# Designs tried in a protein design chat: VHH binders against Asparagine synthetase domain-containing protein YML096W. Part 38

Target 1, 314 residues: Asparagine synthetase domain-containing protein YML096W, of Saccharomyces cerevisiae (q04489r210to523)
Amino acid sequence: YEVTSEIDLNFTSLSEVSKNLYAVLRDSVKKRVESIHPRHIENSPIAVLFSGGIDCSVIVALICEVLQENDYKCGKPVIELLNVSFENPRTGLFPSDTPDRKLSINSAKTLQNLYPNVDIKLVEVDVPYDEYLKWKPFVINLMYPKQTEMDLSIAIAFFFASRGRGFLTSLNGERTPYQRHGIVLFSGLGADELYGGYHKFANKPPHELVEELTRQINNIYDRNLNRDDKVIAHNGVEVRYPFLDEYVIKLSTAEIPINFKVNKLILRKVASQYLKLDGISSEPKRAIQFGAKSAKMTKDGNKHGTDLLKENRN
Below, E stands for the ipSAE of ESMFold2; O stands for the ipSAE of OpenDDE; V2 stands for 0.75 times the mean of E and O plus 0.25 times the DockQ between their complexes.

## First folded at step 14 (VHH; framework vhh_gocatamig_d2)

Design H5 (from G7 with T28R Y106Q; at its last look DockQ between E and O 0.01; V2 from the best seeds 0.00; counts 0 for: pae O 16.5 > 2, placed apart)
Fold by OpenDDE, look of step 14:
Structure H5 (fold): chain B 314 residues (1-314), chain A 122 residues (1-122)
Amino acid sequence: as target 1 above (314 residues)
Amino acid sequence: EVQLVESGGGLVQPGGSLTLSCAASGFRFDSYELAWYRQAPGKKRELVAGISSSGYTKYMDSVKGRFTISRDNAKNSVYLQMNSLRAEDTAVYYCARHTPYSKDWQGTFDYWGQGTLVTVSS
């Protein structure tokens, strides 16, 4: 794929481009939802990796729209939002206190309000530090040959999220243990790579951004998908990637001006204009991708995401 | 299922006019770019005219001023008005759905109809 270097300085095409992106994303999600028999409400087949960010929120909204098009005889369709949070002994924060968890709660509420005909469940996956340590070696083995601290951070978050052991919190604050039922897991992977979601992109001139995004999207299958699929598949769930639909990628890379791909501007426009996600779309991107700052969970604060893992791989 | 069904083709004399219609179904029609292609015998398929979701139009040079592409979103239909037809316009004409956006009108397409034959002959 080649990312276009076209710049629309006056943003005159923003409305049209956002409309078109919405269309292809909707179709992407629709295709993926319909293929998994969403009418089987009793089985709750749909889960979403959910950080509360714009990417996953857009996916959830689109899923809800697709589900609302169908008449269900047996009640409300269920969507499980899987949010993972880790205990951090260094900071003293509990899983419930993490910024990602708070964001996920707020975003989930927004989505629940927007789509009252869908039973949206926020599954709070809390990971104690001892459990993190217990499964860390196993995850390291699963993600091989990837071996960076960043890889581990992401992989282990996906591992626990996809496992889907967590809690549901009632309106009164009561928590009940909950196990994920969804067998198809939706991921927002690709959004950052397509629409410039990484912080490191924020100050890049357009030509550098083009190069970087081109690199990211072309490497996504080797680096990200390989890692993520292995880890998630271990938990017996199938992953769907709406942003990695062929038509979404083609449109996004070739047709969307590069200046619309700064801090996911174009995606935020889609979210606000077509999905009524104004509140979510305006939230600044937090540095924490999917709660995966596990590299900083240890007392050794000097670990960098690019560092190689020191642990022996069995 | 996405469907595109062309109609309106036929035999016409040089200098004559013909209107092609394409009925679309199975997708949000107003969100997509649509186009007409044609393929003459022994030649490659070529883009004749395109129309964006917002109504911007583009034509191949040889049909400029003669052909007009339009759309009716209420009817989920795209049209190609062909005037001053020439022998070289003889081809099978196809209606196509493009990827939703193409600034240079060179975007990809994902669906097309079976085509309708236009024959311009004396």
Scores: ipSAE 0.000, ipTM 0.204, lowest interface PAE 16.5, mean pLDDT 86
Fold by ESMFold2, look of step 14:
Structure H5 (fold): chain B 314 residues (1-314), chain A 122 residues (1-122)
Amino acid sequence: as target 1 above (314 residues)
Amino acid sequence: EVQLVESGGGLVQPGGSLTLSCAASGFRFDSYELAWYRQAPGKKRELVAGISSSGYTKYMDSVKGRFTISRDNAKNSVYLQMNSLRAEDTAVYYCARHTPYSKDWQGTFDYWGQGTLVTVSS
């Protein structure tokens, strides 16, 4: 794929481009929902990797729209929003203290209000430090050949999210243990690469942004998906990636002016105009890590995501 | 009605031991993370130990190896076994219930006991 260098300084095409993006995203989600066996939808929830950001919230809203087109015999369809938070052993922070958990709570409430005929469950997957330590070597082995601290942070968050052991919380703060039941898991992966979600590129000149986004989308299958698929498959879950649909990528790379791909402008426009997601935080979620702070769980606390993992030691 | 009641505090000499108990009622005890906090006079309340609904534990550094948190879900109780007590452990100890929701995004615990005083002296 090749990202267009077109610039629309006056935003004259924003409305039409956002309408077209909404349509192809809707079709992408629809294909991926309808490829789930109908008997499974009626008897099994759909799961979503959820950090409360715009990417996953758009996916949830589109799933809800597709589900509402179908007449299910067994009552409300169920969506499980899998939100992972790690405790921080250096500071004693519990998973509920994390900003991403708080964002996810608010975003889930917005979605629940918009879609009262879908049972949207926020599954709070809390990960104790001892659990992190227990599974860290196993996840490192699964993500071979990837070996960076950033790869580990992402993979371990996906591992615990896909395991799906957590809690549901009522409006009065009362918790109930909950185990994920969905075997199909939706991911917002690709949105950052398509629509300029990484803050490190927010001030780049357009031609540098074109080059970087072109590189990122063409490399995403090898860099990110192979790692994530291996880890998620261990927990018996099949992952779907609506942003990586061929028609979504073709439209997004060829037909969306580059200046609409700063801080995900075009995706935020789709969310507000077609999905009523104005009430969801405009702050970008942290990348693929679900707001998980696993990179900061090391005793050093200052490791960077590109640092190589230390040699095996015990 | 949610209730947390601490007991077991008292006066003890350095190097001694105490067991604190917290009896819980009015909620689904096995679904919550519980913790012991302590507050010495003039200081901020600090986390001593926490225990998840699945039984995983964590401790502040200064008590690790000396204190043990445990829970008995059948009795709706959480315990803090305190060994090798030091003068610096003197504080009011509070049992607390975890919640991921707060009214104003502040705090991670929505119910606290009244506290039990532990004094480690001469």
Scores: ipSAE 0.014, ipTM 0.403, lowest interface PAE 7.8, mean pLDDT 79
ESMFold2 (binder alone), look of step 14: mean pLDDT 79; pTM 0.796

Design H6 (from G7 with S53R Y111S; at its last look DockQ between E and O 0.72; V2 from the best seeds 0.00; counts 0 for: pae E 6.8 > 2, grease 24.5 > 24.2)
Fold by ESMFold2, look of step 15:
Structure H6 (fold): chain B 314 residues (1-314), chain A 122 residues (1-122)
Amino acid sequence: as target 1 above (314 residues)
Amino acid sequence: EVQLVESGGGLVQPGGSLTLSCAASGFTFDSYELAWYRQAPGKKRELVAGISRSGYTKYMDSVKGRFTISRDNAKNSVYLQMNSLRAEDTAVYYCARHTPYSKDWYGTFDSWGQGTLVTVSS
């Protein structure tokens, strides 16, 4: 794939481009929901890796729209939003203190209000530090040859999310242990690479952004999917990637002007205009991404996400 | 019905020690983070100490090194050991559990009991 260098200085095509992106994203999600037998959806809920941000919230909203088109005999359909928070002894944060958890609670409430006929469950996956330490060497081995702190942060968050063990909170505040039993998991992977989600590239000249996004989307299987494939196999999940649909990538690379791909502008526009996610779509881009906080869980404050990991001796 | 019952307060001289206890009932105790808050007359309630589900602790700066929070999941209880007490520690102390739907960072813990009064005075 090759990302277009087209610039639309006056944003005159923004509404038309956002309409076209919404249509192809909806079709991508629809295909990936409908490949699950409808009666099995009633007994084996769909889950979404959920950080409360725009990528995953768009996916949740589109899944809900597709589910509402179908007739399910066993009550309203269920979708599980899997949010991971780690204890962090370096910063002293409890899982309930993390910004990611707080954003996820607010975003889940918004989605629940928008789709009252879908049972949207926010599953709070709290990871104690001793559980992190217990599984850290195992996950490092699974992601080999990937060895950066950033790779570990992403893989270990995915590992714990995919186990589906956490807590639900009822409307009256009562917290109940919860174990998911479904196998289908949706991921927002690809949105950063297609729509410019990485802050370090937000101020690049357009030609450098074009080259970088082209490189990122063409390398996504080697960079991200190879890291995660052994975790997927170990946990027995089926992962769906709506942003990596062939038609989504083709439209996103060829037909969206490059200046709409700064801080995910085009995706934020789709969210606000077509999905009623205004509160979520207006959130400023944060420096910390899903999984990045686990990279700083060591007591060595000088570790960076690109630092090589030290292997545990046995 | 959710209950948190504080005990162990009293009058103590500066430099003295007290152990506060909180007995919990009516909820799945080991599913929650717990905390102690305090409130002096005319002042806002403030977080004193918190303890996670796995036993990790946090403290307000003025009590670090003097106070220790702990929990016993078998007894549904949370404790606050207070050492080297100062006059400014005088307050009603409240036990609380985490609630994920509070709109306030400082109010992420709720279910206040009646409290237990700690008075530090000669």
Scores: ipSAE 0.049, ipTM 0.557, lowest interface PAE 6.8, mean pLDDT 79
Fold by OpenDDE, look of step 14:
Structure H6 (fold): chain B 314 residues (1-314), chain A 122 residues (1-122)
Amino acid sequence: as target 1 above (314 residues)
Amino acid sequence: EVQLVESGGGLVQPGGSLTLSCAASGFTFDSYELAWYRQAPGKKRELVAGISRSGYTKYMDSVKGRFTISRDNAKNSVYLQMNSLRAEDTAVYYCARHTPYSKDWYGTFDSWGQGTLVTVSS
């Protein structure tokens, strides 16, 4: 794929481009929802890896739209939002205190309010530090040949999230244990790579951004998918990636001006304009999403995401 | 009905020790993070110590090394061992559970008991 170097300085094409992106994203999600067979009436087949961010929220909204159009015959459809949080001895944060958890709660509420005809369940996956340590070696083996701290951080979050052991909180604040039922897991992977979601890109000149995004999207299969699929598949869940639809990628790389791919501007526009996600769309990207802090749970505060895992992986 | 009942408060001399207990009922105890709060006269309620589901603990700085929070899921109870008590520790102590859903925020701790008074005085 070739990322365009086109710049629309006046944002004259923003509305049109956002419309087109919405259309292809909608179709991407529709295809992936409707291809789920068999549809278990009693148990929702659909789960979403959910950080509360714009990427996964857009996916949830689109899923809801598809379900509203097609699935009312079988009762109220269920979507499980899988949010994972870790105990962090370094920061002293409990799972309930993590930024991701807080964001997920707010975003889930927003989505629940927007789609009252869909039973949206926020599954709070709390991971004790001891359990993290217990499964860490196993996850390291699963994600091989990936061997960076960042890889581990992401992989282990996906592992626990996809396992789906957590809690539901009722409107009155009652918390009950819950096990995920969804067999198809939707991931927002690709959004950062397509639309410049990484903070390090925010200050890059356009030509550098083009080069970086081109590299990211073309390497995503080897760098990200290989890791994520292995880890998630272990839990018996099939992963689907709406942002990695051929038409989404083609449109996003070739037809979206590069200046619309700063901090996911174009995706935020889609979210606000077509999905009524204004509150979520305006939320700044947080540096630590989906358990990224797990990499810094050890006392060794000097670890970088790009660092290789030490041999003493125990 | 959710209930938290604190006990163990009393008068103690500076340097003394006291153990507070909280008995919980009406909810799935092991599903919640728990905490002790205190409120001194004329002051705002403050978090003293928290404990996660797995037993991970956190403390306010002024009580670190002196206070220990613990839980017993089998007894639906949370405890606060207070050592080396100081006059500034004088307060009503409340047991709380975490409520992730709040009206205006992402979550908070709530107490349902009357609290137990701890007075540290010579």
Scores: ipSAE 0.664, ipTM 0.855, lowest interface PAE 0.8, mean pLDDT 89
ESMFold2, look of step 14: ipSAE 0.000; ipTM 0.105
ESMFold2 (binder alone), look of step 14: mean pLDDT 79; pTM 0.796
ESMFold2 (binder alone), look of step 15: mean pLDDT 79; pTM 0.794
OpenDDE, look of step 15: ipSAE 0.527; ipTM 0.813

Design H7 (from G7 with H98R Y106T; at its last look DockQ between E and O 0.01; V2 from the best seeds 0.00; counts 0 for: pae O 11.0 > 2, placed apart)
Fold by OpenDDE, look of step 14:
Structure H7 (fold): chain B 314 residues (1-314), chain A 122 residues (1-122)
Amino acid sequence: as target 1 above (314 residues)
Amino acid sequence: EVQLVESGGGLVQPGGSLTLSCAASGFTFDSYELAWYRQAPGKKRELVAGISSSGYTKYMDSVKGRFTISRDNAKNSVYLQMNSLRAEDTAVYYCARRTPYSKDWTGTFDYWGQGTLVTVSS
């Protein structure tokens, strides 16, 4: 794929482009949901890797729209939002106190309010530090040949999230243990690569952004999918990637002006204009994607995401 | 190698019509904005019409309503339909590919065809 160098200086095509993107994304999600939920089958739980960010929220909203098109006779369809949070002994923060968890709670509430006819469950996957240490070597082996701290952070987050062992929190704050039931997991992977979601892209001139996004989307299969699929598949869950639909990628790379791909501007436009996700769409992307903070969980505060894993992996 | 090859130029009478074609190769055609420029003798090259990858079109004021730019991605081609031609339209017409500037979010054109001469004369 080649990312377009087109610039729409006056954003005159923003509305049209956002409409087209919404259409292809909706179709992408619809295809992937309908294969799980035939019209004659009422209610199988769908799981979503959920950080509370714009990309996964868009996916959830689109799933809800598809589900609402189907008349379920026997209750509300269920969506399980899988949010993982780690205990950090360095900071003393509990999983429930992490910014990511807080974001996920707020975003989940927004989605629940928007789609009352869907049973949206926020599954809070809390990972104690001892459990992190216990499974760390195993995850390192699973993600081979990837060997960076960043890879580990992401992989181990996906491992625990996809395992789906967590808690449901009631309105009164009561927590009950919960195990994920969904066998198909939706991921927002691709959104950052397609729409310039990484912070490092924010200040790049257009020509560099084109090059970088071109590199990212073309390498996504080798770098990200290989790692993520292995880790998630271990837990017996199939992962689906709506943003990596052929039509979505083609449209996104070729037909969306490059200046619309700054900090996911085009995706935020879709979210606000078509999915009523104004609150979520305006929230700045927090630097920490899934598990990025896990690299700093150890007392060794000097670890960088690009660092290779030390030989003493235990 | 990126190549743009114009064709369709020629002599036409005032009020006449002409269609220019540009065949592109050496790059992902559907990912780029394309444009037609023209240069008259003794004048600077000027943008006549542009078309985005999504099909958005822009025109210089003097050709609005008379000229139509279009593209066929399957044929890697861009076209300029010129109607109601005037003597002032006489120029060498160039096909161009747009790339972004490095400093800001403005674009320039980095590849040009050899040009095709359009002469409007009675």
Scores: ipSAE 0.005, ipTM 0.273, lowest interface PAE 11.0, mean pLDDT 86
Fold by ESMFold2, look of step 14:
Structure H7 (fold): chain B 314 residues (1-314), chain A 122 residues (1-122)
Amino acid sequence: as target 1 above (314 residues)
Amino acid sequence: EVQLVESGGGLVQPGGSLTLSCAASGFTFDSYELAWYRQAPGKKRELVAGISSSGYTKYMDSVKGRFTISRDNAKNSVYLQMNSLRAEDTAVYYCARRTPYSKDWTGTFDYWGQGTLVTVSS
């Protein structure tokens, strides 16, 4: 794929481009929901990797729209939003202290209010530091050949999210243990690469952004999907990636002006204009996707995502 | 009905020790982060120590090394061992159940006990 260098200084095409993006995203989600056998939907939830951000919230909203096209005789369909938060001994944060948990709670409430005919469950996957340490060597082995701290931070977050052991909190604040039941897991992977979501590239001049986004989307299958699929599949789930649909990628790379891909402007426009996600679409850019907190869990807070993992030799 | 009942407060001399206990009922104790807070006269209530659902602990700087928070999930109890007590530790101590949810979610989050008085004679 090649990301267009077109710039639309006056935002003249914004309305048409946002309409087209909404349409192909909806079709992408629809295909991926409808490929689930109908008995499976009626008998088990759909799961979503959920950080409360715009990417996953758009996916949840689109899943809900697709589910509401059908008359389910067995009751409400269920969506499990899998939110992972880690204890962090370096910062002293408990899972309840994390910004991602607060954002996820607010975004889940918005989605629940918008779609009362879908049972949207926020699954709070709290990861103790000792449990992180216990499973770290196992996840490193699963993600072979990837070996960086950034790879580990993403893989370990996906491992615990896809394992899906956490808690539900009821309307009256009662918290109960909960195990994920969904075996199809939706991921917002691709949105950052398509729409300019990574913080380190937010201020790049347009020509550098075109080059970087082109590189990111062309590399995503080898670098990100192989890592994530291996660790998530261990927990018996199948992962679907609506932003990586071929028509979504083609439209996003070739037909969306590059200046609409700063801080995910075009995706935020779709969310506000077509999905009633105004509160979520206006949230400021947060740090990288869920899992970033695990990269900073060691006492050595100077590690970067590209640092190689230390190995033991016996 | 959620209940948190503190006990173990009293009068002690500087340098002395006390153990505070908090008996909890009416909720799934294992699933929550617990904490001890204190409030001295004319001061804001402040976090003294917290303990995660898995047992990971944190402390305010002035009590670190002197106080130890612990929990016994089988007995639905939270404890605060206070050693090397100082006059500045005089306060009413409250056991609390912590939550990330704001009051906008409706319900009874941020449950507190009635408190137990600790007085350290100067």
Scores: ipSAE 0.200, ipTM 0.627, lowest interface PAE 4.9, mean pLDDT 80
ESMFold2 (binder alone), look of step 14: mean pLDDT 79; pTM 0.796

Design H8 (from G7 with T99L Y106S; at its last look DockQ between E and O 0.01; V2 from the best seeds 0.00; counts 0 for: pae E 24.5 > 2, placed apart)
Fold by OpenDDE, look of step 14:
Order: C-alpha cells, then sequence, then structure tokens
Structure H8 (fold): chain B 314 residues (1-314), chain A 122 residues (1-122)
C-alpha cells in the first residue's frame, strides 16, 4: 500500500472523504457482523477489545447500527466491551483507578446511551499483579519471536482481555464476576496506522508522516497481527479487524489527504458526523496504547518499550 | 479530480454488438465498484451492470446473457460488451463509480461520466 502525499490545505474535501470512509467502514463492520455463525442464534454476544478510545468506540457504534437493522425477536443483542486494567504496585493504583478504565467507563456510557436497544456490557478485566507475574512467562513464550517490552505490554493486555474474565458493575456500583461469552472479538487495530494515531506522528512533517504511515500499514501483519492473533487465539476467540478491510485500507491510504491523518482527524470526523460520538471524538488520544502502561508496572521505571525483554533466567 | 469518460457508443442494427469503454482517472481505480447505467428517452436511469473490485458482477435481468461487464485495473477502465442488441437497449449509457458496499449492491454512485449514446435501429 502507498499512502498518498496529497494535502488538502483548506480541508475542502473533508466532508466528502469522511462520508466515503464512513461508508466503507460501515460495510466492513457489516460484513464481519453478518458473517458470524450461527446466524440463528439471536443475541449472540459480540466481544470488542475496548480501551474507550475513538477507534474501538467507532467499531462498537457501527456494530450497534448493524445490529439495530436486524429485527431481533428474542431480545436485545449483547455486545461485550472487554477492558483490561492492571494493578500497579509502583503507583499503588488499583485497576479501577487507571485512566484507561475511567475512559472506558465514560465511553461505554456514551455508547449505552446512544444505543439503548443493544445490551452493551462493559467487562472490567482487572489483573492483579500476582496474576500478571504468573502469566508473564507464558505470554512471553506465546508472542515469540517478538521480544520487546512493548510487545509484552500489548500481548499480555490482549491475553487477559481476550480471556474475558472480569466484572460487571451495576448502576449502583455493585460488581459481579463475569466471563465473556463472545467467540468473535473485534479489534480496532489499524486505526492508528491508517490515521496517524500515534503520538510520535503528531509533529512530523507531511512527507515524514507519509513514509511512516506507509511503513506502519505495510508492516502491520508482521508486527502486530502475528503477535495479537497468537495471543488472542489462545483463548479460543476469533479476531476480526474492520479497519484492515481491503476497501478501508485502500481508500484510507490512497484517497485520504495526509493532513487528515493527523491524530486520527478523519476518524474523529466520521465519529462526530455520522456516529454522534462527539464526546469521544474530542478526547485527546492519551498516548496510552492498549496495555502500554503495563510495561511500567515493574519497579524498574526506566524500561523503554523498545527494550528487549531481559531473560529472567530465574 | 475524479473523471469518467465513456466511449464506444453508436448506431447498430438489431442483433449487433457493441463494446463500451469507460476510462477512469483521479482515484484509486481498483478500490471502487464500477457500473454501467443507461437512460432511455422518457425513462429513468437504471443500473445495467455492476462490477466489484474483486470482479463480482451483477446484471439487470433483461441484459443477462447478452451483456458482459469487465474491468482492467491496469488501464483504469471498465467495459460493457453488448451482444444481441435490441431496440429497447437504445439509451444513453453512463459509467459510474460506486462507493464500495457489500455484494448486495446497496451502495450509491458518487461519480458518473458524460454518457455515450447507443442507438439500436434497423
Amino acid sequence: as target 1 above (314 residues)
Amino acid sequence: EVQLVESGGGLVQPGGSLTLSCAASGFTFDSYELAWYRQAPGKKRELVAGISSSGYTKYMDSVKGRFTISRDNAKNSVYLQMNSLRAEDTAVYYCARHLPYSKDWSGTFDYWGQGTLVTVSS
């Protein structure tokens, strides 16, 4: 794929481009929802890796739209939003106190309000530190040959999220244990790579951004999908990637001006214009990639995401 | 700028054949569905044939077996081979770009060409 270097300085094409992107994304999600078997089971739960960010929120909204088009006679369809949070002994923060969890709660509420005919469940996957340590070696082996701290942080988050063991919180604040039922898991992977979601890209000149995004999308299979699929598949769920639909990628790379791919501007426009996600769309991307904070959980505060995992020979 | 330019129209006798061509520019051709529409005098524009990016084709019932839509991504072109032409096939034929949608062709066109006239008459 080649990312276009076209710049629309006056944003004159923003409305049209956003419309087109919405159309292809909607179709991408529709295809992936409608292909879920068995079809005869009404109210089969769909699971979504959910950080509360714009990418996963857009996916959830699109799923809801698709579900609403289908006359479910047997009740409300269920969507399980899988949000993982780790205990951090260093900071003393509980999983419930993490910024990501808070964001996920707010975003989930927004989505629940927008789609009252869908049973949207926020599954709070809390990972105690001891459990993190317990499964860490296993995840390291599973993600091989990837071996960076960043890889581990992402992989282990996906591992626990996809496992889907967590809690539901009622309106009154009561928490009840909950196990994910969804066998199909939707991921927002690709959104950052397509629309410049990484913080590192925010200050890059257009030509550098083109190069970087080109690199990211073309390497996504090797760098991201391989790791993520292995880890998630271990938990017996199938992952679907709406942003990695062929039409989505082709349009996004070739037809969207590069200046619309700064901090996911184009995706935010889609979200606000077509999905009524204004509140979510305005939230600044907190640089925290899903699970990135897990790398900082270890007392060794100076670990960089690019660091190789130290062979704990112990 | 997106452009679609039709060619190949003309006068043919009933039972004759004609190939229409549409040259596309200004967009990633292989990412879009393309279609041929036609509008006869006094009638509404109607979908004649569509082709997806993957090559999936759809035809209106009256042209099935007679017309063939195809595309050449290398040439950014879509074609409509029309065989066994009938008087009722007389119309202005338009090339159109569709937003990519599922195989149910629920998508809408966003661009079309100027059209090329096909007249089938003895």
Scores: ipSAE 0.000, ipTM 0.212, lowest interface PAE 16.6, mean pLDDT 86
Fold by ESMFold2, look of step 14:
Parts: structure tokens; C-alpha cells; sequence
Structure H8 (fold): chain B 314 residues (1-314), chain A 122 residues (1-122)
């Protein structure tokens, strides 16, 4: 793929581009939901790796729209939103007190209010520090040959999210232990690479942004998906990536002006215009694969995302 | 960590009855369709009976009216009551969990147990 260098300074095509992106994203989600046999929908097969951010929220909304187009014989369908939060031994924050969890709760409420005919369950996957330490070596072994600290931070968050052991919290705060039922997990991976979600690129010249986004989308499977596939497959689930649909990528790279790809402008426009996600779309947030706090769990605070892990240490 | 453990097989005379049990662990039992499959020597594994999470059942034609599948979600178990057994019912019987979607060539299930042998002979 090649990202277009076109600039639309007056945003004259924003409305048309937004409409086209919404249509292609909806088709991408529709294909990935409909390949799950309708008979199995009553068995709660769908989960979403959920950070409360815009890209996963768009996916949830589109899944709900597709599900509401179909008549199912047994009650209303279930979607599980898998939100992982780590205890932070440095700050003393419990998983339930983190800003990331509070954001996810608010985004889930918005989605639940928009789609009352879908049973949207926020599964709060809390990870105590000793549980993180217990499973860290195992995850490192699973993600071989990927070996960086960034790889670990993402992989361990996905490991606990996809394991799906957590809590449902009632309106009055009562918590009930819950194990995910979903075996098809939807992920917002790709949105940052397609629509400029990395904050460090917000002030780059357009030509530099074009080059970087082109590089990222062409290398995304080697860099991100190979690691995630190995870790998530351990928990017996299949992951689907609506933003990585061929037609979504082709439209996003070739037909969206580069200045619409600063801070996910075009995706935020789709969310507000077509999905009623205004409260979510106004906040620059990271997807679960980049927003997990596992990189902050080490007591050795000088590690970088590209640092190699210490292999085979006893 | 998914486990399906079959029991209740054995030797029985034609016209007799057996009850097969399958104990499940390592997954959320209530949400899955469960099934019994069987495989006779030299033959392909074939669906015998299935039961959905809501209790809807289906049967292969040759066992309809003779076999009954049921489930007990409180015990994480699925059962196959086999009555009026015939020599043709001789096979290894497998408890299986259905895939919600599969592209592989191995059938419609993602996990199955070790099997329990049912022999119908005089």
C-alpha cells in the first residue's frame, strides 16, 4: 500500500470521505460478524478488546448495528468488552481506580445506552501485581521471536484480556466473578497506523507523515499481528481486525487526504457523525494494544520500548 | 485446558440400553453447543446428536427415536441415552464442543474427548 500525499486544506471533501469510510468500515465489520454462524450468536461468541477509546468503541457500535439487522430466535445477543487494568505497585493504584478503567466504564455506559437491545457486558479484567509476575515469563516464551519491551507490554495485556477472567459490576457497585464466553475477539488494531493515532506525529510535516504511515501499515502484520496471534491463540480464541480489511486499507491509504490523518481526525468524524459517539470521539485516546499499562509495571524504570528482554535469566 | 471426558461405554446385547456421560471442564459450558459423534472402524466420524445452549436438539436419522441427548448445565455435563441398540451402533463415541466457526477440514467441532467404546453384540 502507498499513503496519498494529497492535502485538502479547506476540508472540502471531509463529509464525502467520512461517509465513504463509514460505509467501508461497516461492510468490514458486517463480513466479520456474518462469518459467525447466526446459530452461534445465541452462545455469546463475540468479545472486543476494549480500552474505552475511539477505535474499539467504533467497532462495538458497528457490531451492534449489524446484530440489530438480524432476527435471532433466542433473546438478545451478548457482546463482551474485555478491559484489562493492572495494579501499579509504584503508585499504589488498584486496577479499579485507574483512569484507563474509569474511561472504559464511561464509554461502555454510552454504548449500552445507545444499544439497549444488545447485552453489552463490561468485563473488568483486574490483574494484581503478583499475577502479572507469575505469568510474565510464560508470555515472554510464547511471543518468541519477538523480544522487545514494547512487545511484552502489549502481549501481556492481550494475554490477560483474552484469558477473560474478571468481574461484572452492577449499577450499585456489586461485583460478580465472570469468565468470558466470547471466542471471536474483535480488535481495533490498525486505526493508529491508518489515521495517525500516535501523538508524536501530530506536528510532523505532511511528507514525513506520509512516509511513516506507509511504512507502518505495510509492516503491521510482521510487527504486531505475529506476536498477538501466538499469545491470544493460547487462550483458545480467534482475533479479527476490521480496520485491516483490504478495502478499508485501500480507501484509507489512497482516498483520505493526509491532513485528515492527524490525531485520527477522520475516524473521530465518522464516530460523531454516524455513530453518536461524540463524548468518546472528542478525546485523544490509545487503543488497548497501545494503552495498556504493563510497560509501567517494572521497578526498573529506564527500559525503552525497543530494549531487548533478558532471555533465559534464572 | 479444555477437557471433555466420556464414560458409560461397554458391551451390551442388541435391544439393550446404555447411558453415556461427558464431563466438561476448562470453558464456559452454558454457552456452547455440545454433540456426540461416533466412529466405527474404517469409517469417518459422524454426528450422532447435538444440543444447543438453549436445549434445541438434532439427531442423525438412524438414531432418531432411539437416542436422546440432554445436558445438565449445573454439572457441566452432556448425556446420550441410547435405547434399542443395534449392532450398527458399535463405535467409539466422542463428546464434542462445536466450533462457532471453522474453516478446517476436520468437521464442525473444535474439541473432543478420548472417546468411550460401545459394543453391541450377542
Amino acid sequence: as target 1 above (314 residues)
Amino acid sequence: EVQLVESGGGLVQPGGSLTLSCAASGFTFDSYELAWYRQAPGKKRELVAGISSSGYTKYMDSVKGRFTISRDNAKNSVYLQMNSLRAEDTAVYYCARHLPYSKDWSGTFDYWGQGTLVTVSS
Scores: ipSAE 0.000, ipTM 0.086, lowest interface PAE 24.5, mean pLDDT 75
ESMFold2 (binder alone), look of step 14: mean pLDDT 79; pTM 0.791

